# VH-VL binders against q9nrl2r1430to1533: the designs that were tried, part 144

Target 1, 104 residues: q9nrl2r1430to1533
Amino acid sequence: GGVHELSAFEQLVVELVRHDDSWPFLKLVSKIQVPDYYDIIKKPIALNIIREKVNKCEYKLASEFIDDIELMFSNCFEYNPRNTSEAKAGTRLQAFFHIQAQKL
Below, E stands for the ipSAE of ESMFold2; O stands for the ipSAE of OpenDDE; V2 stands for 0.75 times the mean of E and O plus 0.25 times the DockQ between their complexes.

## First folded at step 11 (VH-VL)

Design F68 (framework fv_nezutatug)
Fold by ESMFold2-Fast, scan of step 11:
Structure F68 (fold): chain C 104 residues (1-104), chain A 123 residues (1-123), chain B 107 residues (1-107)
Amino acid sequence: as target 1 above (104 residues)
Amino acid sequence: QVQLQESGPGLVKPSQTLSLTCTVSGYSISSGYYWHWIRQHPGKGLEWIGSIHRSGDTDYNPSLKSLVTISADTSKNQFSLKLSSVTAADTAVYYCARVDYYWGSHRYGMDVWGQGTTVTVSS
Amino acid sequence: DIQMTQSPSSVSASVGDRVTITCKASQSISSYVAWYQQKPGKAPEPLIYDASSLESGVPSRFSGSGSGTDFTLTISSLQPEDFATYYCQQFYSTPYTFGQGTKLEIK
């Protein structure tokens, strides 16, 4: 939890948001568009929520930040079969995250 | 103005490899989200062959997966299709198309198409 | 594979008519549907992306709607240049399958 960790979290979230595969993760899944999503996914999360938590200094440890990002990807792969556009985007974005998180 | 142009042989013999190239002008292929190959058999509808993501990741129609290869050459602003072991069933008009990148949106729909190139597989 | 079935396979209409073409997916595909128009001897032209968003330069008489399994393309007032074959395509899962096409013919 220091200034460097907070700066690193913000930088990483910004890089994730700018990535071309971020589109499934920018905001919470629409209940209207995907009615069964919240029956299957019990801990929904998205990049806008994670970014707000970073800005409010709610992550005390890098592991807490990483856990929220990994939860986001886990939710994606739990709901979306492998050959879906969302799962393909999630796979590439998660790989990008793992590379960037090594600097954290 | 973005333009896509297919090129390659109009006639291919059975068992040979069909090689087609899509040349992109007025836009960088590294700026697009996905680049696609589609074909249309005489008198029939459209069939998706495969696509390449800007990262180089490819997806192929499972009916063609062992026979199809898509690649990109960013230095030439081109992407290409190779279809091996062709038969008369591969006779079709072949199209290339773009799915563009719009930040914050998946925007799935092919917004620019080439004019198509006719390929006949005949001995 | 996800099967996309269009109804009708062909339709005859007059200029000024409201025309509706339906596309049904064999499983739920959210809103990942595009619509294209193809005239004889020409490449398909984009009309609609993400089920309901109009492509740039497409006349406002074209509209798309639907989510899940049932999708509709509507032409509110048919013009002479609209006589063509129309295709839907799903982008939810590979392979990205097309419907069989709907031929819109002059009455």
Scores: ipSAE 0.625, ipTM 0.882, lowest interface PAE 1.6, mean pLDDT 91

Design F69 (framework fv_nezutatug)
Fold by ESMFold2-Fast, scan of step 11:
Structure F69 (fold): chain C 104 residues (1-104), chain A 123 residues (1-123), chain B 107 residues (1-107)
Amino acid sequence: as target 1 above (104 residues)
Amino acid sequence: QVQLQESGPGLVKPSQTLSLTCTVSGYSISSGYYWHWIRQHPGKGLEWIGSIHRSGDTDYNPSLKSLVTISADTSKNQFSLKLSSVTAADTAVYYCARDRYYWGSHRYGMDVWGQGTTVTVSS
Amino acid sequence: DIQMTQSPSSVSASVGDRVTITCKASQSISSYVAWYQQKPGKAPEPLIYDASSLESGVPSRFSGSGSGTDFTLTISSLQPEDFATYYCQQFYSTPYTFGQGTKLEIK
């Protein structure tokens, strides 16, 4: 088999997933475990959804990809107070994302 | 299967540093996400002291005036609590506990606790 | 800090009784509540996580409910081994505060 290069968006999503602070963002928040989440957050998103959108070539501009990642962080900070483990993980992962996104 | 065991001195003099260690058996500290220290003063309720995340990030109860340090040694499968400048008010039973939280899970609580170690601060 | 207030502070009940303990958060905390049972001289034992999920090995007579600010632990048919102090704890934000405890005494 051949060695294939990942798209820039796919490479960045893989780096985010591998980051230790990705745990709040890997998949959609469970409605069973957190029933009021979807009453507060109107545009839920997670890394698994973003990765699927990348695989389906739904992002035509880097700005569209960046907007979805930023929505994910915005949802985290809207639902979780700043001193929670989720918000702290979000803050660190967002900083990591901003550094990596400069390559886009 | 998973066991936590606290260890440290039972008696500490005022103004000294209290050092406690939690030894984890049957589970790797690096496989867990959060590890906690809790204490209970004689005849009183439970007080959360602080926690350490697998990344090394720590959170402390601000009521303890930032004299707390929590650290982890993954090579020894241990995490530790240091409380500096202790007073008689720090006399308590100290517990370590594992957070129930797992990667991609919203299952919050502490599911495994140590038996507790009694610390008396006295001259 | 989020304050967790339990009521009642103590209760005496007979074997077979239904016992309800409440826990009120000073602000909305979704379902990020755990409940613990502590018997004299022992470490706390986990009973409930995520407000309503029963820990493995805990008898089905224990149940938890609630979301937002009001949470309840119920024992549907009290047994002699249920004599203990019960604590709620919030995991919404640090510091992860406990309620003051409810002491359950069997008459």
Scores: ipSAE 0.005, ipTM 0.594, lowest interface PAE 12.3, mean pLDDT 87

Design F7 (framework fv_nezutatug; at its last look DockQ between E and O 0.74; V2 from the best seeds 0.00; counts 0 for: pae E 3.3 > 2)
Fold by ESMFold2-Fast, scan of step 11:
Structure F7 (fold): chain C 104 residues (1-104), chain A 123 residues (1-123), chain B 107 residues (1-107)
Amino acid sequence: as target 1 above (104 residues)
Amino acid sequence: QVQLQESGPGLVKPSQTLSLTCTVSGYSISSGYYWHWIRQHPGKGLEWIGSIHRSGDTDYNPSLKSLVTISADTSKNQFSLKLSSVTAADTAVYYCARTDYYWGSHRYGMDVWGQGTTVTVSS
Amino acid sequence: DIQMTQSPSSVSASVGDRVTITCKASQSINSYVAWYQQKPGKAPEPLIYDASSLESGVPSRFSGSGSGTDFTLTISSLQPEDFATYYCQQFYSTPYTFGQGTKLEIK
């Protein structure tokens, strides 16, 4: 897409960043803190990377933007067991995203 | 300043439901990240009972099975614990506590605690 | 459930000593550990959150360190008011389990 879609992507990523459950997703997972993360997750992504892609106009279609956000959540649930703080935050943030994505 | 205060009965009969309330002052419970219940059996260590997230999602210690319910009442600035079918093993000091909210941080820890309320389960 | 094991169970020390208390998780928990101080008849008071971050109003002689499975609380120069029981707690996964406690006693 157009200028209108890029504005919508920026607004949505800002809302995700502001959410109280954004903390696991703000930046890429640290190899120092989580040494085996990159052995398991082959396509790492985070909100700061997605926001930069929006700012550089790398998303042409809403589906491309949505795919990157869904990849972020998929990585979270693949790495983190259900009862972890990250998985709980991811579940709530993903539900929020699905509601907001209706605007796209 | 944020203050938490537990209230409820000091004595509960076996098989009844224990109901405790935590009243929060100086802070809105809607602004906190998590609100917790913890207990301490006589002469023993601390045991986490459960928590309620600001969204209303609850997490419970599975060792308490299906006997625990935690709820929040934002209009009264309170959150509550119900423990059903109590036995002498539920005799303890019960505490409520907050996990603070800070954007961009998980900030896990309980930074404010109530003074505790003693509950004895006896006929 | 994640088990948190503290060492030692009790320690005797003198004012001015450096005291170290260790907490070991049964699996890796990143840095999601808090430390509390409890005096007889009183509620626990928070000391450390996120393994190494000092709670507001806590004296600088207290410090926390560690990641993964091994965590340490250090008191650099013990004061009379520091004699208490100390607990660690993990926030990585529910249930949020506590260590069994370490009692710090006067020598």
Scores: ipSAE 0.705, ipTM 0.898, lowest interface PAE 1.1, mean pLDDT 92
Fold by ESMFold2, look of step 12:
Structure F7 (fold): chain C 104 residues (1-104), chain A 123 residues (1-123), chain B 107 residues (1-107)
Amino acid sequence: as target 1 above (104 residues)
Amino acid sequence: QVQLQESGPGLVKPSQTLSLTCTVSGYSISSGYYWHWIRQHPGKGLEWIGSIHRSGDTDYNPSLKSLVTISADTSKNQFSLKLSSVTAADTAVYYCARTDYYWGSHRYGMDVWGQGTTVTVSS
Amino acid sequence: DIQMTQSPSSVSASVGDRVTITCKASQSINSYVAWYQQKPGKAPEPLIYDASSLESGVPSRFSGSGSGTDFTLTISSLQPEDFATYYCQQFYSTPYTFGQGTKLEIK
């Protein structure tokens, strides 16, 4: 709880953004480029949104922060077949996240 | 300036294993994103054989999956292709290529290619 | 597997002509298309990534467009060094397939 946890959330988000497989997750999927995305994904989320929520102290529990990160990966795997470049990146970034999340 | 160079035997007998090495200079292979093998059959187009991610994960063309191994040796700054049980159909020019990480880009291509090496499979 | 159907298979053109090459994917691949130029006896050279972005050092007479299934490479004013074979490639999903090529030759 408190300021130490918010610093840990920020550090973890920075590590995710720096990872070379973060590219599908940096910002919300473009409706113009992927018109059917929002027909399928009802709770869109991305790293820039999560980072903003950390900055605004919107996460009160580590579980809330973890839930948003896992939602981000769940959306990726729901929309994208597993042999796609986006899903492969998601698989690797999620594995990295699980290792880093042990620090929370 | 990054350069890729293929090396290996130009002539291989049917049923043997084709072994090729791509030597990377001017760049660490541990810094790349994907490292690819591609081939081009005589008078035909390009075929992706497979790739190795810098983490060591591999992905292969399903048409070749049981026959292909791609590996990397970071200490030698090289990655390699082994294709087992070759036939005349494996006669081609073989290329290695890189997909680099592009900051600010969320879509990739193969930005650096080797010069290619000709492999003939003949009795 | 995603098929990339490239057309025409060959083009005969003169210096200064505008040339258009098309590539159609068998399913939607967003903008995950690259274009390559291959001169005789040489390796392919990257031209376009992400459907429309020029690779470093590529002349501005080259342009790419399209999204979804239909993609186009355009050379606005053909130069002598542009006579080559051109390939599109998808990198949306494995196997990362190429078009069959378009040979651009002098008329």
Scores: ipSAE 0.363, ipTM 0.829, lowest interface PAE 3.3, mean pLDDT 89
Fold by OpenDDE, look of step 12:
Structure F7 (fold): chain C 104 residues (1-104), chain A 123 residues (1-123), chain B 107 residues (1-107)
Amino acid sequence: as target 1 above (104 residues)
Amino acid sequence: QVQLQESGPGLVKPSQTLSLTCTVSGYSISSGYYWHWIRQHPGKGLEWIGSIHRSGDTDYNPSLKSLVTISADTSKNQFSLKLSSVTAADTAVYYCARTDYYWGSHRYGMDVWGQGTTVTVSS
Amino acid sequence: DIQMTQSPSSVSASVGDRVTITCKASQSINSYVAWYQQKPGKAPEPLIYDASSLESGVPSRFSGSGSGTDFTLTISSLQPEDFATYYCQQFYSTPYTFGQGTKLEIK
């Protein structure tokens, strides 16, 4: 098949997903595993949702895409204390994102 | 096969710095998720000392009296532990261990351990 | 710090017995729990990761379960080589903490 170049958003999402610190963010938090999560986090989001939005071309501006990614991280830090594995992973992934986002 | 091996002086004087090195073979430390130091005082349980992430970020057990420093040397495929101002309470078997990351799985556990090295703090 | 309260501290059992060891976390830690086996003079060996996943090469008689605060290691049919000390560990937050251990002895 032919080789298709991914959009900048697609590429960044792929890189985020492939990052070893993406595990807290790959999909929405399970209500079964974390019963109180959705009582605290009112705008849940995850990389799979963001990827879907990218695939559906729902982001017209880079700022919209960035806002969703930042929301994802803010949710993580709102729910998880900084010494948790999720927060640590989030901190590293966000740093990675900020570097990559400069390319947008 | 991934192997970890601790090395360093088995005897350290009080107030000195305990220095250990974990040599990793069969696997690049730059590919590991976390690299850990754990110790076990004679007849006691396991105590986490600290860890270093592949990014270089470190975490240390705040309950330790000695100052902990963990570093990695990718060129030598090693990571090291330093405990400053040691006392008899730091006498223990010291282990290095790995936590790896597998895509789609947290893999939270230390899946590979060194055989351990005994360090005695004594004058 | 998260405390991992392991029980029992010691247990005597016979070959063929079903053995259950429990760890209770002082707070919810999701499934970020590992179990280890340690024999005298040896390094701990991994048994379970992520609360219920069996490490490679570990016999199927070992199993882990639990989430939140209560975790269990089960040996369905105890073998002679299983007599050892077992530890749980949490990876939810630093400092990573271990249970105090369970010594499994021959009855």
Scores: ipSAE 0.827, ipTM 0.923, lowest interface PAE 0.5, mean pLDDT 94
ESMFold2 (binder alone), look of step 12: mean pLDDT 91; pTM 0.938

Design F70 (framework fv_nezutatug)
Fold by ESMFold2-Fast, scan of step 11:
Order: sequence, then C-alpha cells, then structure tokens
Structure F70 (fold): chain C 104 residues (1-104), chain A 123 residues (1-123), chain B 107 residues (1-107)
Amino acid sequence: as target 1 above (104 residues)
Amino acid sequence: QVQLQESGPGLVKPSQTLSLTCTVSGYSISSGYYWHWIRQHPGKGLEWIGSIHRSGDTDYNPSLKSLVTISADTSKNQFSLKLSSVTAADTAVYYCARHDYYWGSHRYGMDVWGQGTTVTVSS
Amino acid sequence: DIQMTQSPSSVSASVGDRVTITCKASQSISSYVAWYQQKPGKAPEPLIYDASSLESGVPSRFSGSGSGTDFTLTISSLQPEDFATYYCQQFYSTPYTFGQGTKLEIK
C-alpha cells in the first residue's frame, strides 16, 4: 500500500460540510420542527445522504453528484423565502459549491 | 478575550452622514459569521440596523432603505456604519455586536456586544 | 416584517421568585430566537441563543424554551442582579426584529 486517497466527490462534500453555511444541509429537515416541509418538498436530500452515496460509490458520473447537490439547494430555495437565514446560507454555500465544482 | 468598541462623533447635524466604526480586538472579523449594528432610541427598545457576513455580503433593515451602508476593513479589523441624511429621529445609542459560529449550528444570537456610543442629531 | 410581542411589559417580583417572560412571533420562526438582559446605562448581555441554549457564563437559573410562535424565558430563583430589562430577538428572516422589552422591577 500507499496513502489513502480521497475521491474528488468526498473532498468536495467534506469542504461543504466544514463550511459555516452548511448547517441547514447537514441532515434531513425535521418533520417535528417543520411539519409542512415534506408536503412541499417531494425529493428531500441532505449532505449526510450525499456523503453516504459517495462512500458507497453510487455516483458513476460527476453530473449525478452535481445533480444531487443542486437538488439540495433547489429544495432550500423552494421552501425558504429569500430573506430567511436558511436561504441566505444556501445562497452562499451554493456559490462556494459552483466555484469548487469547476474542478470536477 | 474578544472586545468590540464603537467610535465616532457624538454630535451630528441634521442632513449630514453619521459614520461609526467598530474596532474588534482578540478575534479576526474574517473568522466571525456575522457582524451587526443595533441602535436604541432614548427610553425605547432595540432596533436592528443591519449586518455584514464575513464574505462582505450585507443585509439592511428595510425601514432604513437606501440610507444605510455597512462595510468591513479586514486589514484594520474593523467594520463600519454609515447612515446618510440623518434627522433627530436618528438620535440613539449605537451598538456593534458579533454573531459567531459553532460547528453544525447556526447559533443565532449576538454573543459579544460593544459598550455602545451615544449619537445626538441636533443643530 | 415579523413582529415580536413580549408579555408582560413590566413585572414586579421579589428575590427568590420564579419569573417567566413570554415572546410571541407574528409567524412561525422555528427556534431562531435569542434573549438578552439589559441593565440601565449598559449594553445588552446575551442570555440564550437558538431559543433554549444557554450562553457561556450565564447562570443556570436562566432557561429558554419554545418553538414556532411562542417562546419563554424563565428565571427559576430571582437574584438581586437580575432586575433589568429583557429582550427577545428573532433571526428567522430579515429584518431581525426585537420584542419591545420586559422590565423586571423589585417589589
């Protein structure tokens, strides 16, 4: 053996998780705290689910990985008005993602 | 030990621009999540003026409209408030405050405040 | 804008009393609420963040609870240094509005 290599997808997910605007995206939205969320959002996703898919090698193309991240942001902006703390965090994290994704 | 200190003129004439600076010590403004300006009119409650995110993105109270500008100078470890076209209604104590970050939490609340600076708008 | 309404506007209490202050949001704001204490001539001091999390160094007699529209600050055994004005603030959406304040007075 050699030194363990992190995949490009794993590296990017780790960077997203460590970003200070990641808090709305770390785990699925709580139905108890936000009862109407799952009435509005039909394809829920979060960084913990995306990271699990990366670890199980479920993404065969960069486009599939990018689509799941974009779905996560799309859900955020569909549910949350633009002046909310979640939408503001999502806007900045999405911009960060778009810069990093250029390397894929 | 993180400290915030407001500075600026204590007396401003009507129609002029009020300029205040918050100096941060013991902590980098680039490491904070948001930095806020709050004011308190004599004998009244607290009013949020606006904030600046560590990236430079700003949010302002719509009631202050185009009159308010918040900016940051990372080289001086300061952030500032400009309020244009002031009137007697802008007489208040002005506070700056930090909104910090904890991993995995938005941690919404202002955890460090300056002591406040009194501004009187009078001819 | 989200309106934050505190009740009561003032309360008179004695040392050792349990005091509760409530804050009602005009719409659901999850748990995005902070509480502050302000003594005359001083800057506000943080007490609670995220509706129920105690700020570092704040005495354990202070607690926060609530979610959605209804929030409560409780002081379980009032001390002489607790006589002050208390404010809630929402961070759900801009502008980040404060309640009008509750003045806690000695009986």
Scores: ipSAE 0.578, ipTM 0.873, lowest interface PAE 1.9, mean pLDDT 91

Design F71 (framework fv_nezutatug)
Fold by ESMFold2-Fast, scan of step 11:
Structure F71 (fold): chain C 104 residues (1-104), chain A 123 residues (1-123), chain B 107 residues (1-107)
Amino acid sequence: as target 1 above (104 residues)
Amino acid sequence: QVQLQESGPGLVKPSQTLSLTCTVSGYSISSGYYWHWIRQHPGKGLEWIGSIHRSGDTDYNPSLKSLVTISADTSKNQFSLKLSSVTAADTAVYYCARTGYYWGSHRYGMDVWGQGTTVTVSS
Amino acid sequence: DIQMTQSPSSVSASVGDRVTITCKASQSISSYVAWYQQKPGKAPEPLIYDASSLESGVPSRFSGSGSGTDFTLTISSLQPEDFATYYCQQFYSTPYTFGQGTKLEIK
């Protein structure tokens, strides 16, 4: 493809989506596959939802964007025990996010 | 085309440290998602020892406690296992294996294995 | 630790038969199961990852299914080269545990 410029939030979300540990976070957790998830997690979120909010200019402050990303990680660690593949991926992706978020 | 090859001593005395190396060819170790060590005791099934993620983060089987160390040397395209204070119970065939990197996939499985190296622990 | 229990422990079959091997997890593990084939004196060879995805180069007669606690490996039409021991493994949480193995023998 073509070349286009992205906003800082768009660029950061693209970096997160491309990361090898993004797989637990790309879409909302399936209620069919994980029936108790929505009993435990009251504010579900995923990268596809965050990206839509960025594209619709719903974040007015960088702190609002950061809060949604942190909510995503917080949900991961609340639901998934530390020794799960999801929690391990979340720990590494969160560390990557903290480094990239310094650009904001 | 990707190949893994284990190497190390075939005979280790009790109480010593077992050191094994896995040499990766046809593929960069920094491009894999996870690199694993597995063993198989004579006539028995498979036991996962531990893994190292491309970032250097390690996970170990709790049954082996603090006896296991896994490390990677990206300049040599190798990763290694050290198992300290070995006993006769550590006699096994030792395998190294890869979990490949595929974007957006929870592709958990070991898709490439070494041929295995036999380790005997005896006095 | 999550226990993976395979059944049967051994099965005798003839070329052309449909063979099914099951694997049960002691707790729900989503679809994070892989299957391997091992012949005597050889390293395990990967067959299935993520419960149902076929590894590259594996014949289409092999298939995997299941989610949660119950998983199945199926060989739709057994070939002579398929006589081996089969292992399941969970990748949900560490330690990544294997089933005890199922030996597939000539009838």
Scores: ipSAE 0.467, ipTM 0.845, lowest interface PAE 2.4, mean pLDDT 90

Design F72 (framework fv_nezutatug; at its last look DockQ between E and O 0.05; V2 from the best seeds 0.00; counts 0 for: pae O 9.7 > 2, placed apart)
Fold by OpenDDE, look of step 12:
Structure F72 (fold): chain C 104 residues (1-104), chain A 123 residues (1-123), chain B 107 residues (1-107)
Amino acid sequence: as target 1 above (104 residues)
Amino acid sequence: QVQLQESGPGLVKPSQTLSLTCTVSGYSISSGYYWHWIRQHPGKGLEWIGSIHRSGDTDYNPSLKSLVTISADTSKNQFSLKLSSVTAADTAVYYCARTPYYWGSHRYGMDVWGQGTTVTVSS
Amino acid sequence: DIQMTQSPSSVSASVGDRVTITCKASQSISSYVAWYQQKPGKAPEPLIYDASSLESGVPSRFSGSGSGTDFTLTISSLQPEDFATYYCQQFYSTPYTFGQGTKLEIK
């Protein structure tokens, strides 16, 4: 993506982080708190990781950025039952993301 | 290659409990897929029975009036169906299937099915 | 529960024909629709997994379209192996529900 696209990625990450439902996604899951997480989730990712990738211009295509965001949500839904606070937060945040992504 | 295979008694007496097992090969059920039971009464359409997530979270069709129990045994890479108090209406081909998660989306159709096992409820 | 009304219940067609099967949801379900093909004595086989995306290995003559409440499965040019019963399914919310099926028969 171009410079404007990169800026759009940065802005979107900021919007996601500031969202009320971002708390499950701000940083990687603690192995101490969730011992089996990394046995199940093989491609862990979080907003802080995505932010760093954006800052380092690692996303060449918008689709790559979107894929990482969607991976983040997929990991959440893969690990968490649907009735958990994490999954519910993820559902809302993902919906927000889908709306914002239309502006990219 | 992922394969699912249903197994269990093909004949069950009325009022007894129908028990089936789905053995999964080529993929661990401890991953983030949903694992389903579906049935098809002779000459009829498909009816979703319920699902289990690797977390142990279950979801059942309300139409089965809490007669269903789905469980998983990760050590055997199997998940099972128990349907209590069966009647002739429970005579059907029973399928197990999975719903995958793909990056970019968290729900899709059932991409892999077992071959199905016939269960007849008869005295 | 979300009802999936499939039409027609049966259709007779010839090899080479264009065939269209419709599924109508009782409420908007976005694109959370799958399509399956089932032959006698066999398990359903997936065709479409999100209203429009083909499952791996499915011939390109199959296509899915629609969003909201109206969905369509189309076979552009019917082949002999396509005579079977087809089902739509919603996975928008549980309980998952299927259409009643469309039996595609040879004319």
Scores: ipSAE 0.006, ipTM 0.659, lowest interface PAE 9.7, mean pLDDT 90
Fold by ESMFold2, look of step 12:
Structure F72 (fold): chain C 104 residues (1-104), chain A 123 residues (1-123), chain B 107 residues (1-107)
Amino acid sequence: as target 1 above (104 residues)
Amino acid sequence: QVQLQESGPGLVKPSQTLSLTCTVSGYSISSGYYWHWIRQHPGKGLEWIGSIHRSGDTDYNPSLKSLVTISADTSKNQFSLKLSSVTAADTAVYYCARTPYYWGSHRYGMDVWGQGTTVTVSS
Amino acid sequence: DIQMTQSPSSVSASVGDRVTITCKASQSISSYVAWYQQKPGKAPEPLIYDASSLESGVPSRFSGSGSGTDFTLTISSLQPEDFATYYCQQFYSTPYTFGQGTKLEIK
């Protein structure tokens, strides 16, 4: 709740998008390019969707915002084996997120 | 039309470093795909050497890991292989190849290959 | 490392024959197998990805099947241009290992 929390969510999302390891998470995975993704991942989400939800004030609690970000990483680790570039990027971006999220 | 072309010396002496370059045309190396080196020994099968992703992440075959470096130069649209301390066992045809998607690399094969370059390691 | 055991090592067949080539993984790898065709003096050419999906421009006489550990490549009616060496490759985990190859020869 409050203006400061919404501004903090936006600032954090911007920092995530600008991070070098954001490339797997910017947009939803393409069903055309990755046909089986949506058979395996039941609750897809990406940074552009999360940012849109922040802009529309759809997060009422900080925990809801954090849950969507963590869901994004969980989906990455469920779909991708640990040694893939996607999973490695996810690990580094998640670590960055945990440091930045202490400001919430 | 994406094309990959290997270049480098065809003859290398033992203990030297083998250096090869793959030049990519018709497609940007920085698009977020995986870029691979593979070799094929005379009369034998194929061996994956390693790969580099646009992000700079590398994976190497453990049998070669201490000897191999793969790097990319996005300004030249190239990626390169260096294999140190070569022996006659490193005589092979060397290929570069790509995997086409940033997601699900484990579901797709190598869809474009270079023509191959023969490297002989001999005194 | 995941070992890919390809069989047979060679096949002698005639134009028009149906041929199957098998590839067995040393552990379960879901559907993460690709198949390649290699003609003498040329680079491997992609045929199949994700165990059963045809690459663009590959004739429909080629098909792939399998999941888990057992995979097959089938050519339903051999053509003269199909005499080549065939390789499977796993993409489940690095190192991305190949089978040892199957040489398909004219009988």
Scores: ipSAE 0.018, ipTM 0.685, lowest interface PAE 6.8, mean pLDDT 88
Fold by ESMFold2-Fast, scan of step 11:
Structure F72 (fold): chain C 104 residues (1-104), chain A 123 residues (1-123), chain B 107 residues (1-107)
Amino acid sequence: as target 1 above (104 residues)
Amino acid sequence: QVQLQESGPGLVKPSQTLSLTCTVSGYSISSGYYWHWIRQHPGKGLEWIGSIHRSGDTDYNPSLKSLVTISADTSKNQFSLKLSSVTAADTAVYYCARTPYYWGSHRYGMDVWGQGTTVTVSS
Amino acid sequence: DIQMTQSPSSVSASVGDRVTITCKASQSISSYVAWYQQKPGKAPEPLIYDASSLESGVPSRFSGSGSGTDFTLTISSLQPEDFATYYCQQFYSTPYTFGQGTKLEIK
């Protein structure tokens, strides 16, 4: 817990949002645009939801924050075949996250 | 204005390596999202060869993967194609092209193209 | 690999006509399609990105539509400078494949 950890979570989410590969992750997948997404993905999440949870102080431990980010990437790779633009963006953003998360 | 210009040899001998360079002006290659190589065989349609992401990650057409290498040189604002072990089937016009970076979106398309450079593979 | 099939392979039309070119993907590709115009001896010019978004500077008579497997490029009132070959391309997954092209010819 603590103020310093919450500041670190906010900083990291901001860096993820600014990354060039954030576009698949900024908001929840549209059911109108991707009708079968919610049939396959049972725990949907996106950066805007994670950021809201940070702002509401809902993460008690760094591991909880990391778990939500990893869930976001896991959902991406479960839904999107490997050679898709989404999966490629997810792979690069996840690598960036793992480097940045070492600061936590 | 953003301009892309291909350069390289017009004639290449069979079994040699074809080397082409795309020079970008009016825009930094580090600011783009993807940079692409495309070719067009005489009288035929377009074939995507491969791409380099601004991070340096590359994607290649599986039909060419063992033969193709794409690289970028940010200090010269250039990216390059090497195609090894060429045959007469590699005779084509070669184009470079950009997919622009737009925060929060992927603009699915190539918005700026070079004029193309003709490569003939012949002894 | 995703195959993109264009219909028709060629079409003859007159100035002022509405022309429709179709592109069919071998599997669902969302809206990740671009369209290009190519004149003889010239590089392709971008027309449409993201299936329906008009590239900057492209005349409003051009429009794109479609999602999933079926995509359409429409020219609402054909002009003399529009006689060219048109290509679709998918950006859903690598390799980023093109259609075989549609040649638009004068009647």
Scores: ipSAE 0.676, ipTM 0.898, lowest interface PAE 1.5, mean pLDDT 93
ESMFold2 (binder alone), look of step 12: mean pLDDT 90; pTM 0.937

